# Designs tried in a protein design chat: VH-VL binders against NAD kinase (nadK). Part 17

Target 1, 268 residues: NAD kinase (nadK), of Syntrophomonas wolfei subsp. wolfei (q0aze0)
Amino acid sequence: MKIILVNNRFKENTEKKAQEIAGQLSALNVEVIIDNGLDEPYAGTVDFIMVLGGDGTMLRAARRYGQRAIPVLGVNMGTVGFLSNIEINELAEYLPLILREEYSLEARMMLEVAVFQQQSLLTRVFCLNELLLRSNSPRMLSFALEISGQKLEPYRGDGLIVSTTTGSTAYSLSAGGPIADPQLDAFIVTPVASHIINKRPLVVSPEREISLHLLEEREAIIGIDGQIKMDFGAENRVLIKRAPHPLLMVNLKAKPFFTSIDRSLQRQ
Key: E = the ipSAE of ESMFold2; O = the ipSAE of OpenDDE; V2 = 0.75 times the mean of E and O plus 0.25 times the DockQ between their complexes.

## First folded at step 27 (VH-VL; framework fv_ixekizumab)

Design z2 (from w1 with heavy chain S30K, light chain E98Q; at its last look DockQ between E and O 0.03; V2 from the best seeds 0.00; counts 0 for: pae E 11.4 > 2, placed apart)
Fold by ESMFold2, look of step 27:
Structure z2 (fold): chain C 268 residues (1-268), chain A 121 residues (1-121), chain B 112 residues (1-112)
Amino acid sequence: as target 1 above (268 residues)
Amino acid sequence: QVQLVQSGAEVKKPGSSVKVSCKASGGTFKSYAIHWVRQAPGQGLEWMGVIIPIFGTADYNQRFKGRVTITADESTSTAYMELSSLRSEDTAVYYCARGSYRDYYYGMDVWGQGTLVTVSS
Amino acid sequence: DIVMTQTPLSLSVTPGQPASISCRSSQSLLHSDGKTYLHWYLQKPGQSPQLLIYEVSNRFSGVPDRFSGSGSGTDFTLKISRVEAEDVGVYYCMQRIQFPYTFGQGTKLEIK
């Protein structure tokens, strides 16, 4: 059995704990690869991914490994949001179940984001929560949104969020979007500080294709899961689609989404 | 099941033009790249250009700039390649090919059957 | 333009024997997104080209496991572990890191 142990090197307690857990797993003849975010993603075959940390560490794991259809377990280390399943002090209790593959999986939709300069592909990335288009100056943006080739009336404001249902409790929420059941597959399109009154959040079929481009030259950026930033100008267009594969999240311990919404938001 | 069906073979005189069609079925048209590739008899493959219909404009191999126009009609899911000022060396099979946005941006995973264009005096 | 150079330009192989085709690019095919945009196509006699290997080493749907791709940077190899009669045709490498996309000259594989 081979696993990847994902941590955040900038959090000393996670690095020490990752080394301790790797030692415990090695003693059980489990091969362990540690991914602390500084090296390239591990390219070899892997059976399981264990994420030590909060939602941010899970987002990085999803971007690196989410398209490989590998079970991913979130382990809370004191910064629990919406993506952890068990606490670090419970890991020893659940480890036999992990090794025997006695757990269920929840599929979580991801976004596939393609950024173009004119018609040349600049980059393609996957994300779990959202793409953010926003102004990089005090001035508002004027931009176009197309959904499956249907051109909506122009937007004016600070930007736009295109999120998954998993991302509905992240930046989309603070911009006025709905909280969505993460078991649903959908896009949630939420304007940011729109000056156009009839621009309401949209819930869109996951089979749609979403594109964005600026209608005038302004300093803008594209943000991915709040962790990747890229400049965005009038020569760029972004296309957003449902990613080919969902993130497969491990469920060892029941964590009722609806009864815990307030507590999860407070801890995030 | 995605298919690309091209227009039939054509015989043309030097100095004229030809317009080859490529109709897509069984999938989304606007979000895929449509490439054109030609192959002269007994020769290798030569990429001519590409259009992504949702973006509007095409990109061309500069060897053909000024003679090639690539367009798309979203309402009929059809791409077109028009080659003007034909010469005998333009005798070739012309292929259209689809690029997938998913795993093969600008890649060519589905090919049309090819259209033979013969330029003879 | 990126020049793609294949060697050999033809090869004749006894059925059941291995075959190897080399492809060299005039520039690195490693993109800033971490991917290497080198593809292999097979054109069987009288047919349209078909995608065989994408991004250096990934077999396209339906491609037998006797086909494998390897390489990095500017040097790439397609291997057929045991050639079968259905493998005859012309093999092309192609780069798609920048326009214009370019193909190698082709390698004709035939049976002895």
Scores: ipSAE 0.005, ipTM 0.500, lowest interface PAE 11.4, mean pLDDT 86
Fold by OpenDDE, look of step 27:
Structure z2 (fold): chain C 268 residues (1-268), chain A 121 residues (1-121), chain B 112 residues (1-112)
Amino acid sequence: as target 1 above (268 residues)
Amino acid sequence: QVQLVQSGAEVKKPGSSVKVSCKASGGTFKSYAIHWVRQAPGQGLEWMGVIIPIFGTADYNQRFKGRVTITADESTSTAYMELSSLRSEDTAVYYCARGSYRDYYYGMDVWGQGTLVTVSS
Amino acid sequence: DIVMTQTPLSLSVTPGQPASISCRSSQSLLHSDGKTYLHWYLQKPGQSPQLLIYEVSNRFSGVPDRFSGSGSGTDFTLKISRVEAEDVGVYYCMQRIQFPYTFGQGTKLEIK
């Protein structure tokens, strides 16, 4: 068995724990790769991914490895979030189950985000939470939203969020989006400070495609999961689809989403 | 030390069905796709289909016209390939192979030992 | 279906000499993600196929550095800088860009 331990190089406690866990796993004849985000994603076959840290680390892991259909376990290390399944102090208890593959998986829809320069693909990214289009100036953006070929009225505001249901409790929530069941596949399109005060978020079928482009010469940025930033201009367009793969999140311990939502949100 | 161990050789009559098993050991089963590839005597390799055990979804080579059924039992880490309406032309060594799911990386990196299926009157 | 065409279908090589196998696809194997999904397999006599090269030019684990892959789009080449006795077998190229996956006819490498 080969396992990737994903940690945050900027948090020494996660690095130290990763090394410790790596030692323990090695003693059990498990091959371990530590990924702190410094290098390119490991380009070898692996059987399991263990994310040590919080939601941010999970998001990075999802972007780096999610397309490979590898079980991903979130191990919380004292942070508050929605994407961890067990606590670090519980790892020893559940490790035998992990090694025997005695766990369930929860499929979480991811976004496929493609950014174009005219007809040329600049970048393609898979992400777990959201795509953000935002103004890079104090001025509002004017941009076009198209859903499966249907052109909506132009949006005017600070920006727009296209989120998965997983991401519904992230930036989308802060922008006034609905909380969605993570087991539901859907896009959530949430305006950010819309010129139309009562502009409501849209819940869109995962079968549809979402396209965005600016209607005027403005400087904007694309943000992905709050971690990737890219300049976005009038010559760019972004196409958002359901990723062809879900993130396979390991479910070792029952974690009721709705019964804990208030508590989790209160802590953030 | 991941291994795919297949069931033993089969001798079948035309019109019958054969079901070959492929058990994964020494590693994991959930994270990969299981492909089936056959090779007629003295011939090349032919892709038959694939299953993603985690999802229980399978895709097939349409050249087999619905004669192939691929299944998987996650609890036993075993994949199965059933070929119905057997013909003499189906005489071949049948391989299972492990591969990545969506990224297409690394090809098929682990192969079973092969199962000879002989179809004769 | 994508047709994979290998040349030659057979070759005899003196040990220590180089070998080259060509593989051509009926359509581009370049994916929109920027990767090219062409792989090489070796089937030694009496054995199962084994992965040799993945994504055109990457040697699989344990593969000697005398093996190299190159190419782009629809034209690909597998090279062996110095053929050894253990290299005897049938080489297959394979595309994994779309279903159904398809193999070349195979190239049989023998030692003179």
Scores: ipSAE 0.018, ipTM 0.528, lowest interface PAE 7.2, mean pLDDT 90
ESMFold2 (binder alone), look of step 27: mean pLDDT 90; pTM 0.937

## First folded at step 28 (VH-VL; from a2 with heavy chain I54M; framework fv_ixekizumab)

Design aa1 (at its last look DockQ between E and O 0.02; V2 from the best seeds 0.00; counts 0 for: pae O 13.2 > 2, placed apart)
Fold by OpenDDE, look of step 28:
Formats: C-alpha cells, sequence, structure tokens
Structure aa1 (fold): chain C 268 residues (1-268), chain A 121 residues (1-121), chain B 112 residues (1-112)
C-alpha cells in the first residue's frame, strides 16, 4: 500500500504530524509520500490520500489529486470545517481500517473550470467548492451568463459564484446561496450583490455547462476555492463543467451533515 | 494587455553573478508560473527554471547545477532570475515567460522582451 | 530529459507555397488527462518567441488559420498552408509534459 500525506506547509504542526504519521506507516510497511502542497503533485500511483489539516488543505488536495480517483480522507487538526471526516486523535483508531481498505466512499462532484483568452485556453482547473467572478474595483460588473447555450439577461453586480453542492457551505453561503445536500450533484449559481435586489440563486443540473464573460471593460478577478486568483478581463471567457471524475471522500466515521450544520456555522 | 517587462542588458565578468528582473503589468501574476528561458547567440531555446509566485517555490533545470536561483515578489509582481558563477557560455538573451498554473503543463503565452547578458573578460 | 527533434532545421519556401515542419519526442507527450502537451512557438527576427500552437492543434490568439498543428504520441507536425513574408522566423516545438521543459532545435523558415 502507498499513501500520500497532504499537509499545510503554513502550519508547522501539520508538517510535524505528517512526518510522525509517515514514520508510523513506514513501520507498518506502508510506502508514504509527503506533499506539503507547494511542489508538483506526486506523479506516481497511490492507493490512499490522507489530508492533514482543514478544509483549505482538502481543497488543495482535491485540486492536486482529485482527478486520479483516489480515496481521500480528511483528518482535521483543530480547525472548523465540513470536509474532514475524523480528528487527528482518532487516526490511530481508524488506521487498521484504512490499511485493510475497510471504509465507505462518498463521491463529491467537482468543477472543471476553463479560462480562455478569446479561443485560446489559458488555464484549466478542477476544484471542489466554487468559481468566483468578482469585481476588482468598487464598480459593479456587467457580465453575461450562459447556461447550456441559453443566454440569460445580463448580470450587474459585484460578481457571481458557481459552486458545487459541497461548496454550498462555503462562499456561496455567505453570498446568500442555499445549503445543499452534498449527496446531490448540482451547480449553485449565486449572485454577489446584484443590482437586482431579488436576484435569486439558481440550482442547475450538473449536465449543463455554464459560461461567463464580461460585457464591458472592467477589472475583474476569478477566484477558485478562495485559493487561486486570476485576473479576468473583457477578452476572457470562463467555462464551467462538471469534472469528469468526482472526489472520492473516505467515510470512516458517520458525520451527519444536516445535524452538524448549525454547530459548524456557529463556530465560523 | 498583459506584459512582462524585463530589466536592461547586463555586462558581467566571468565568475560574477547577474540578476534579471521580470515585472508583470496589466495582468495577473500570483497564480501563474513564471518561466525563464535563455537563448545563446545563434542558438535555440533552453529552459532554465520556473516559479509559481503564489507558492514561492521554484524548479530548475539540473543542467545549471545549482547556479540558478529564481525568486518572486508578489507585492511588486516581479520575478527574478539570478545566475551565479558566470561563464562566457552564459552569454545569451534571457527571457521570462508566463505559463499556466496547473502543474506547469501549459505553454507560455506571454513573453518578456528579453535581457541580453554578456559575459566577457 | 525528453529530447525534441525537429526536421528540417531550415526551410526555404516560395511565398504562397505550403510548408511543413516535423517534431518528434523521445517519449509520449500524452498525459493521463487526455491532453498532449506539445506546443509550437515562432520567433520572428529580432523578437521574443511567441506562442503559435498549444496542445498539438490549437491556434493561439491572433494566429492565422493558415497555421495548423497535428500529431499524436511522439510525432507532430506544424503546417503552413500558404507561407507569407511575415511567417519568416524560427519555429520551435516544446514539450511541457514534464520538467525540464525541452525545445526542439528550431526550424528556420526563409522566403525564396
Amino acid sequence: as target 1 above (268 residues)
Amino acid sequence: QVQLVQSGAEVKKPGSSVKVSCKASGGTFSSYAIHWVRQAPGQGLEWMGVIIPMFGTADYNQRFKGRVTITADESTSTAYMELSSLRSEDTAVYYCARGSYRDYYYGMDVWGQGTLVTVSS
Amino acid sequence: DIVMTQTPLSLSVTPGQPASISCRSSQSLLHSDGKTYLHWYLQKPGQSPQLLIYEVSNRFSGVPDRFSGSGSGTDFTLKISRVEAEDVGVYYCMQSIQLPYTFGQGTKLEIK
């Protein structure tokens, strides 16, 4: 068995813990790779991904490895979030199950985000939570939203969020989006401070494609999972699709989503 | 329009070091990779290294045997390439170029104007 | 390192005639994501290189449709249907499937 440990380089405790866990796993004849999240993703095959940290680390891990269809376990290290399954102090208890591959998996839809300069692809990213289009100035944006080729009325506002159901409890929620069942596959399109007060979020089929572009020369940015930032201008287009592969999240411990929402949100 | 503007030409002695700057203007910096490519007179293109400013880590062509150091300053949207222990063979035009973030897989869509570094006694 | 081999190294073409440049890689440039990371650059005289084709067959912004790229695995071709004076320069193929990035030797295109 080969396991990759993904930790947060900016949190020394996660790095130390990764090294400790690596030692323990090695003693059990498990091959271990440690990814601090800065270098290129490990190119070799792995059987299991263990994320040591919070939601941010999970998001990073998902972008780096999610397309490989490898089981991913979130191990929380003292942060509040939605994406971890067990606590670090529980790892020893569940380690035998991990090694025996005795766990269930939950498939979480990811986004495929493609950014274009006219017809040329600039970048393509898979992400677990959301794509954000936002004004980079105090001025509102005017932008076009297309869903499966259907052109909606132009949006005017600070921006727009396209989120997975997983991401519904992230920035989309702060912008007034609905909380979605993670077991659903869907896009959530949430306006950010629309000039139309009653502009409502859209729940869109994962089979559809979403396209965004600016209708005027304004400075904007694209944000991905709150971690990647890219300038976005009038000559750019963004295309959002369902990623071809879901993130396979490991369920070692039952974690009721709906009963824990209030508690989790209150701690934020 | 996104542009990469490099520092001016340099004349250096053998054994010395040179540091070339590359400033991004009119576009994003942090989420892209900045590559360095050099071209000796009348020769082809040689990839030297890359940095992702957002991560602050760089990768290098091992052919330079540790003589290359690439850094970035996000606050000024500037990348730097320092080449030490200069040799006459290091005489070249040095380019910075922007690439996409995703594992460096994409091509370089924006290039600097180049910086001529001449190494001579 | 992946070795990129271009042929020919020089090409003289009459304006209006087609041109073809070959690029071969020492290993497959097909990635597990289904994309092939072979790109073409043009360096016009006295200028910086510029992206011409990305991922084998995609024309970069502003690139005329007389340019086309094709190929798979380890064999790639850049074609110019009708060469124009502005097409003069050195063409480079490059792989970006792994570090270090590597370029072909370059193909110098001249007008007869």
Scores: ipSAE 0.006, ipTM 0.465, lowest interface PAE 13.2, mean pLDDT 90
Fold by ESMFold2, look of step 28:
Parts: structure tokens; sequence; C-alpha cells
Structure aa1 (fold): chain C 268 residues (1-268), chain A 121 residues (1-121), chain B 112 residues (1-112)
């Protein structure tokens, strides 16, 4: 069995704990790769991914490994979030189940984001929560949104969020989008500070294809899961689709989404 | 299954224009690249240009120096290639072909049947 | 423009024997994303071209295992381990790393 331990190098307790867990697993003849965020993602085959930390560390793991159809377990290290399943102090109790692969999986839709210079692909990235298009200056953006070949009336405002249902409790929520059941597959399209009164959030079929471009030259940015950013100009286009594979989240303990919403939102 | 069906053969006089259509069926149109490739009799393949319909613009092979216009109509799932100021050397079979950025980075996985354009006096 | 050069331009092969076609590009076809955008097509007599191999070595759906692609940088090879009658036609390499996209001159494969 080979696993990846994902941690945040800049948080002292997660790095030390990752080393301790790696030692314990090695003693059980489990091959361990530690991903602290500094190196390129491990390219080889692995059986399981364990994320030590909060939702931000999970977002990085999803971006790096989510398209590989590998089980991913979120292990909370003190801060309650939406993406952890067990607590760090419970890991020893659940480790035998992990090693025997005795757990269920919950699928979470991801976005595939392709950014172009005119017709040429510049980059392709996957995300769990959202893509954000936003102004990178005091001036508002004018931009076009197309959904499956249907051009909406132009937008004017600070930007736009295209979110998964998992991301509905992240930036989309603070911009006025709805909370969505993360077991649904959908896009949530949420305007940011729109000056067009009729531009309400949209909930869109995951089979749709979404494109964005600027209508005037402005300084803009594409943000991915609040962790990656790219300059975005009038010569760029972005295409957003449902990613080929969902993130496969490990379920060892029941974590009721609806009864825990208020508690989890206090963290955000 | 995805298919590309092109308009029928045409005979044109020098100096005129031709517009070839390419209708997609059985799949997504707006986000896939539609390429145009021609083949003169007994000759190889020559790439003419590409459009991704959602993007609303096309890129062209500069060898045609503004004689080619590629457009798409998303409502009918149809791409068009218009070649103007026709010359006898434009006699060729004109193909449309579909590509995807996801799997083949503009590799052309589906081809139309071809449209023969004959330019003669 | 990237020039694509195929050799040989014509090839006669006894059925059941291997065939090999070379394609050379005037520039590297390696993209910054780590992929190499070199593709192979077959145009059978009277037909539209069809994709055989994409990104150097990946067989397109429905392409028999006897077709294989290899190479890197500027030098690429299409091999047919055992030529069959249905393999007759013209083979083209194509690059899609930069505009304009360009094809090789074609290699006509015939059965002896």
Amino acid sequence: as target 1 above (268 residues)
Amino acid sequence: QVQLVQSGAEVKKPGSSVKVSCKASGGTFSSYAIHWVRQAPGQGLEWMGVIIPMFGTADYNQRFKGRVTITADESTSTAYMELSSLRSEDTAVYYCARGSYRDYYYGMDVWGQGTLVTVSS
Amino acid sequence: DIVMTQTPLSLSVTPGQPASISCRSSQSLLHSDGKTYLHWYLQKPGQSPQLLIYEVSNRFSGVPDRFSGSGSGTDFTLKISRVEAEDVGVYYCMQSIQLPYTFGQGTKLEIK
C-alpha cells in the first residue's frame, strides 16, 4: 500500500504530525510520500491520500490529486471545516479500517477550468470550490457570460463566481449565492457586486459549458479556490466544464451536512 | 455519435466566392474546435483555420491572406468557411474536422465527408 | 511556420511485414505543459482522413494494436508491426503546438 500525506509546511504542528504518522505507517510496511506543498505533486501511482489540516489543505490536495480517482481522507487538526471527516486524535482508531479499505466514498464534483489566449490553450486547472473572475483595479468589469451557446446579457460589476455545490459555502456564499447540498452536481454562478439589477445567482446543470471574456480592456484576475491566481485580459477566454472525475472523499464517520451548517459557517 | 455533415459540391468561376457549411450533430458544438482543411487533387492536406464557436472568433492560416472567413452559428450547430477571390488553384476538397482541447489538444478526431469545390472558367 | 517532413513519401510493403514512417519537425513539438503535440492520420482511398495516433504514442479509439507511435523533440516514427490490406492509404503527421497547424507531405502505403 502506498499513500500520500498532504500537510501545510508553514504550520508547525501539521508537519511534525505528518512525520509521526509516516513513521507509524512505515512500521506497518506502508509506503508513504509526504506532500507539504513545496514540491511538484507526486506523479506515481498511490492507493490513498490523507490530508492533515483544514479546508485549505484539502483544496490543494483536490487540485493536485482529485482527477486521479484516489480516495482522499480529510483529517481535522483543530479547526472545524466542511471537508474533514475524522479528528487527528481518532486516526489510530480508524487506521485499521483505512488499511483494509473498509470505508465508503462520497463523490464531490470538481470544475475543469481552461484558460486561453484567443484560441490557444494556456493552462488547464481543476478546482473543488470555485473560479473567481474579478477586477484587479478600482474600476468595474464589463464581461460576457455564455452558457452552452446561450449568450446572457452583458455583466457589469466586480466579477463573477462559478462554483461547485461544495464551494457554495465558500466565496459564493459571501457574494450572495445559495447554500447547496454538496451531493448535488451543479454549477452555481454568482455575480460579485453586480450593477445590473436582474443578475441573480444561477444554478446550472453540470452538463453545461460556461465561457467568460472581458468586453473592454481592464485589469482582471482569475482566481482558483482562493489559492491560485492568473492575470486575465481582453485577449483571454476561459472555458469551465465539469471535471472528468469527482473528488472521492473518504467517509469513516457520519458528518451530517444540514445539522452542522451553522457550526461550520462560524469557521468561515 | 458525433457527425459532421458538409454541404454539397460546387462549381465556381474564378473571382467568385464559395461558402461551405459543416453541420454538427450527436454532440456538443459550442466548446469544440472546428477546423478547416483542404486537399487539392493529388496533393496533401493544408490547414486553413479554426474556430471554437463559444469564443466567437477564428484563427487563420496566413497563406490565405484574408481570403478566408470562418464563422459558426451556435443555434444551428453549423460552422462555415468562405473563400473569396477564387482561383483555379483553389480547386480542392474542403474538409471540416472537430478537435478538443481536453483529450487531443486540437487533434482532429471527427471529420466531415468533404466538399469538392471546382474553380473553372 | 513549423515544417513537417515525412520519409519515405511512398512505401510498398509485403502483407504481414512491418512498415515504418518517419516525421521530422523543424522545431520541438514539446509544449510547456509537458505534452508533445504530434498526431498521425490515415486517409484511406476515397475517404476522409482519420486520426490514428495522438500526442506521439496514444492510439485513438478503435485503432489496432499493430499501430504504434514513438519519438520526442523533433523526430517521430509511426510503425505498423504487421501490414494488412486495409492499411493502404496515405499517412500524415501533423503538429498542433503552434499556429498555423501543419501536416507532413504524406506517405503513400501500398501492398506489394
Scores: ipSAE 0.058, ipTM 0.622, lowest interface PAE 7.2, mean pLDDT 87
ESMFold2 (binder alone), look of step 28: mean pLDDT 91; pTM 0.942

## First folded at step 29 (VH-VL; framework fv_ixekizumab)

Design bb1 (from a2 with heavy chain Y104E, light chain L99F; at its last look DockQ between E and O 0.01; V2 from the best seeds 0.00; counts 0 for: pae O 13.1 > 2, placed apart)
Fold by ESMFold2, look of step 29:
Structure bb1 (fold): chain C 268 residues (1-268), chain A 121 residues (1-121), chain B 112 residues (1-112)
Amino acid sequence: as target 1 above (268 residues)
Amino acid sequence: QVQLVQSGAEVKKPGSSVKVSCKASGGTFSSYAIHWVRQAPGQGLEWMGVIIPIFGTADYNQRFKGRVTITADESTSTAYMELSSLRSEDTAVYYCARGSYRDEYYGMDVWGQGTLVTVSS
Amino acid sequence: DIVMTQTPLSLSVTPGQPASISCRSSQSLLHSDGKTYLHWYLQKPGQSPQLLIYEVSNRFSGVPDRFSGSGSGTDFTLKISRVEAEDVGVYYCMQSIQFPYTFGQGTKLEIK
């Protein structure tokens, strides 16, 4: 069995704990690869991914490995979030089940985000929560949104969020979007400080193709899961689609989504 | 199974324009690149430009000096190439081809049957 | 514009014999993403071009394994290990690393 341990190199407790867990797994003849974010993603075959940390560390793991159809377990290390399944102090209890592959999987939709200069692809990334288009200056943006060939009236405001249902409890929520059941597949399109009175959040079929571009020269950025930022200008286009593969999240312990919402939000 | 079907052959006089259509079927249209490539009789292949329909703008080979216009109609899954101010050297077979921006398919993987445009007095 | 130069421009090959076509670009075709955007097409008599090899060495779906591509940087080769009658036509290399996309001059393959 080969496992990737994903941790956050900027959290000392996480780094030490990853080494400890790797030692425990190695003692059980499990081959362990540590991904602390410094190197390129591990390219070889693996059976399981264990994420040690909060939602931010899970987001990085999803971007790096989510398209490879590998089970991913979130292990919470002290901060309550939406993407962990078990606590770190429960890992020893659940480790036998992990090694015997006695767990279920929950599929979580991801976004595929392709950024272009004119018609030339600059980059293609995957994200679990959201894409954010926002102004990078005091000035509002004027921008166009197209959904599967349907051109909406122009937007004016600070920006726009396109999120998954998993991302509905992240930045989209702060911008006025709905909380969505993560078992649904959908895009949630949430305007940020819209100057146009009739722009409401939209819930959109996952089969749609979404594009964005600026209608005038402005300093803007594209943000991915709050962790990747790219300059975005009037010559750029972005295409957003459902990613080819969902993130396969491991369920070892039942975590009822609806009854946990208040606690998860209050403790963030 | 993706298929590209082009409009029929045309005979044109110098100074006029031609508009060739390329209808896609059997696959997604709006997010894939539609390229135009021409081939003069007995000659090689020459790339003219590209459109990704959902973006609504095109990139062109500057060799054509603004004479080429590439557009797409998402509602009919049809791309168009219009070449203006025709000259006798524009006599060629004009192909449309689908390209992918994804890692595996930067090549043009599906081609139309070609449209012969003859420019003659 | 990136100039693509093919050699030879014409080949006459006995069936069952190997064939090799060279393609040289005026600039490196290696992209910052680590991939090399060089492709090979075959245009059979009276037909549209068809993709054979993408990204230097990857055979497109349905292409026989007697076709192989190799090379790096600016120098690329298409090889046919055993030429068959159906392989006749004109072979083109193409770069897609930058606009305008450009093709080689073509290599006409004929059976002796």
Scores: ipSAE 0.150, ipTM 0.677, lowest interface PAE 6.1, mean pLDDT 88
Fold by OpenDDE, look of step 29:
Structure bb1 (fold): chain C 268 residues (1-268), chain A 121 residues (1-121), chain B 112 residues (1-112)
Amino acid sequence: as target 1 above (268 residues)
Amino acid sequence: QVQLVQSGAEVKKPGSSVKVSCKASGGTFSSYAIHWVRQAPGQGLEWMGVIIPIFGTADYNQRFKGRVTITADESTSTAYMELSSLRSEDTAVYYCARGSYRDEYYGMDVWGQGTLVTVSS
Amino acid sequence: DIVMTQTPLSLSVTPGQPASISCRSSQSLLHSDGKTYLHWYLQKPGQSPQLLIYEVSNRFSGVPDRFSGSGSGTDFTLKISRVEAEDVGVYYCMQSIQFPYTFGQGTKLEIK
């Protein structure tokens, strides 16, 4: 068995724990690769991914490895979040199940985000939570939103979020989006500080495509999962689709999403 | 009730710098823009610049030729305006004012009490 | 920069009588979003400015209905139907359609 341990190099405790766990796994004849985000993603075949940390670390892991259809386990290390399944102090208890591959998987839809310069593709990324378009100046953005070829009225505001249902409890929530069942596949389009009163979020079928571009020469930024940032101008277009493959999240421990959501949100 | 409370009066020498603070209370600091407007004795109002704290972005009146720096600290809900290379003509009452960047062009609905800055030899 | 020109620069009014202040902009304040970004402020003696009217004709919260704003494009008017002692101060028009924001010269209103 080969396992990738994903941790955060900026958090010393996660690094130390990754090394410790790597030692333990090696003693059990498990090959371990540690990914602290500094280097390129491991290109070799692996059987399991263990994410040590919080939601941010999971998001990074998802972007780096999600397209490879590898089981991903979130192990929380004392942070509040929605994407971890077990606590670090529970790892020893569940390790035998992991090694025996005795766990269930939950498929979570990801986004495919493509950014263009005219017709040229600049970058393509897969992400678990959301794409954000926002102004990088004191001015609001004017941008065009198109859904499956349907052009909506021009939009003005601070920005726009296109989120998965997984991402519904992330930035979309802070912007006034709905909380979505993570077992449901859908896009959530949430306006950020729209000048239009009662501008409502849209719940969009995952079968549709979403396009965005600016209508004015403005300084803007697109953000992916709150971690990737790039400049976005009038010459750019962004296309959002459902990713061809979902993230396979390991479910070792039952976690009641709806009964615990209030508690989780209150702690943030 | 939302209030903007500014720092106290300042007396400065020509060529020096002054930094005025504006602390917001009773509302969501990050949901608004903070403008700075000054008023020389017996004169009208002059717009100096604006900051969007949540974005950390600022814009300035070019008449000040780079002498103005506006910053914000979201953790303390405080905006700052620093004016360098002070001249006698910079003697004025300086106001901070809240505006809605969500409406981009919305007027200023809450004003600070003003800070008198006197520049004299 | 957009130049804002107010007229008159001062007026003395008998209590109970109406008052009118004009404001002209050097270019249109009508935005493509359909809104016109002209605002009126009052600065009472010894006080900070306060918002009276926003976007030409909308009274800000707490502003008496004796205040009204009108106009379009480049020509705007603030009217007070019945001037009261508490209305004494300097009135400013301001445009916010582009940076830098610019104010009129101010109109000083006094009571006879």
Scores: ipSAE 0.000, ipTM 0.465, lowest interface PAE 13.1, mean pLDDT 90
ESMFold2 (binder alone), look of step 29: mean pLDDT 91; pTM 0.940

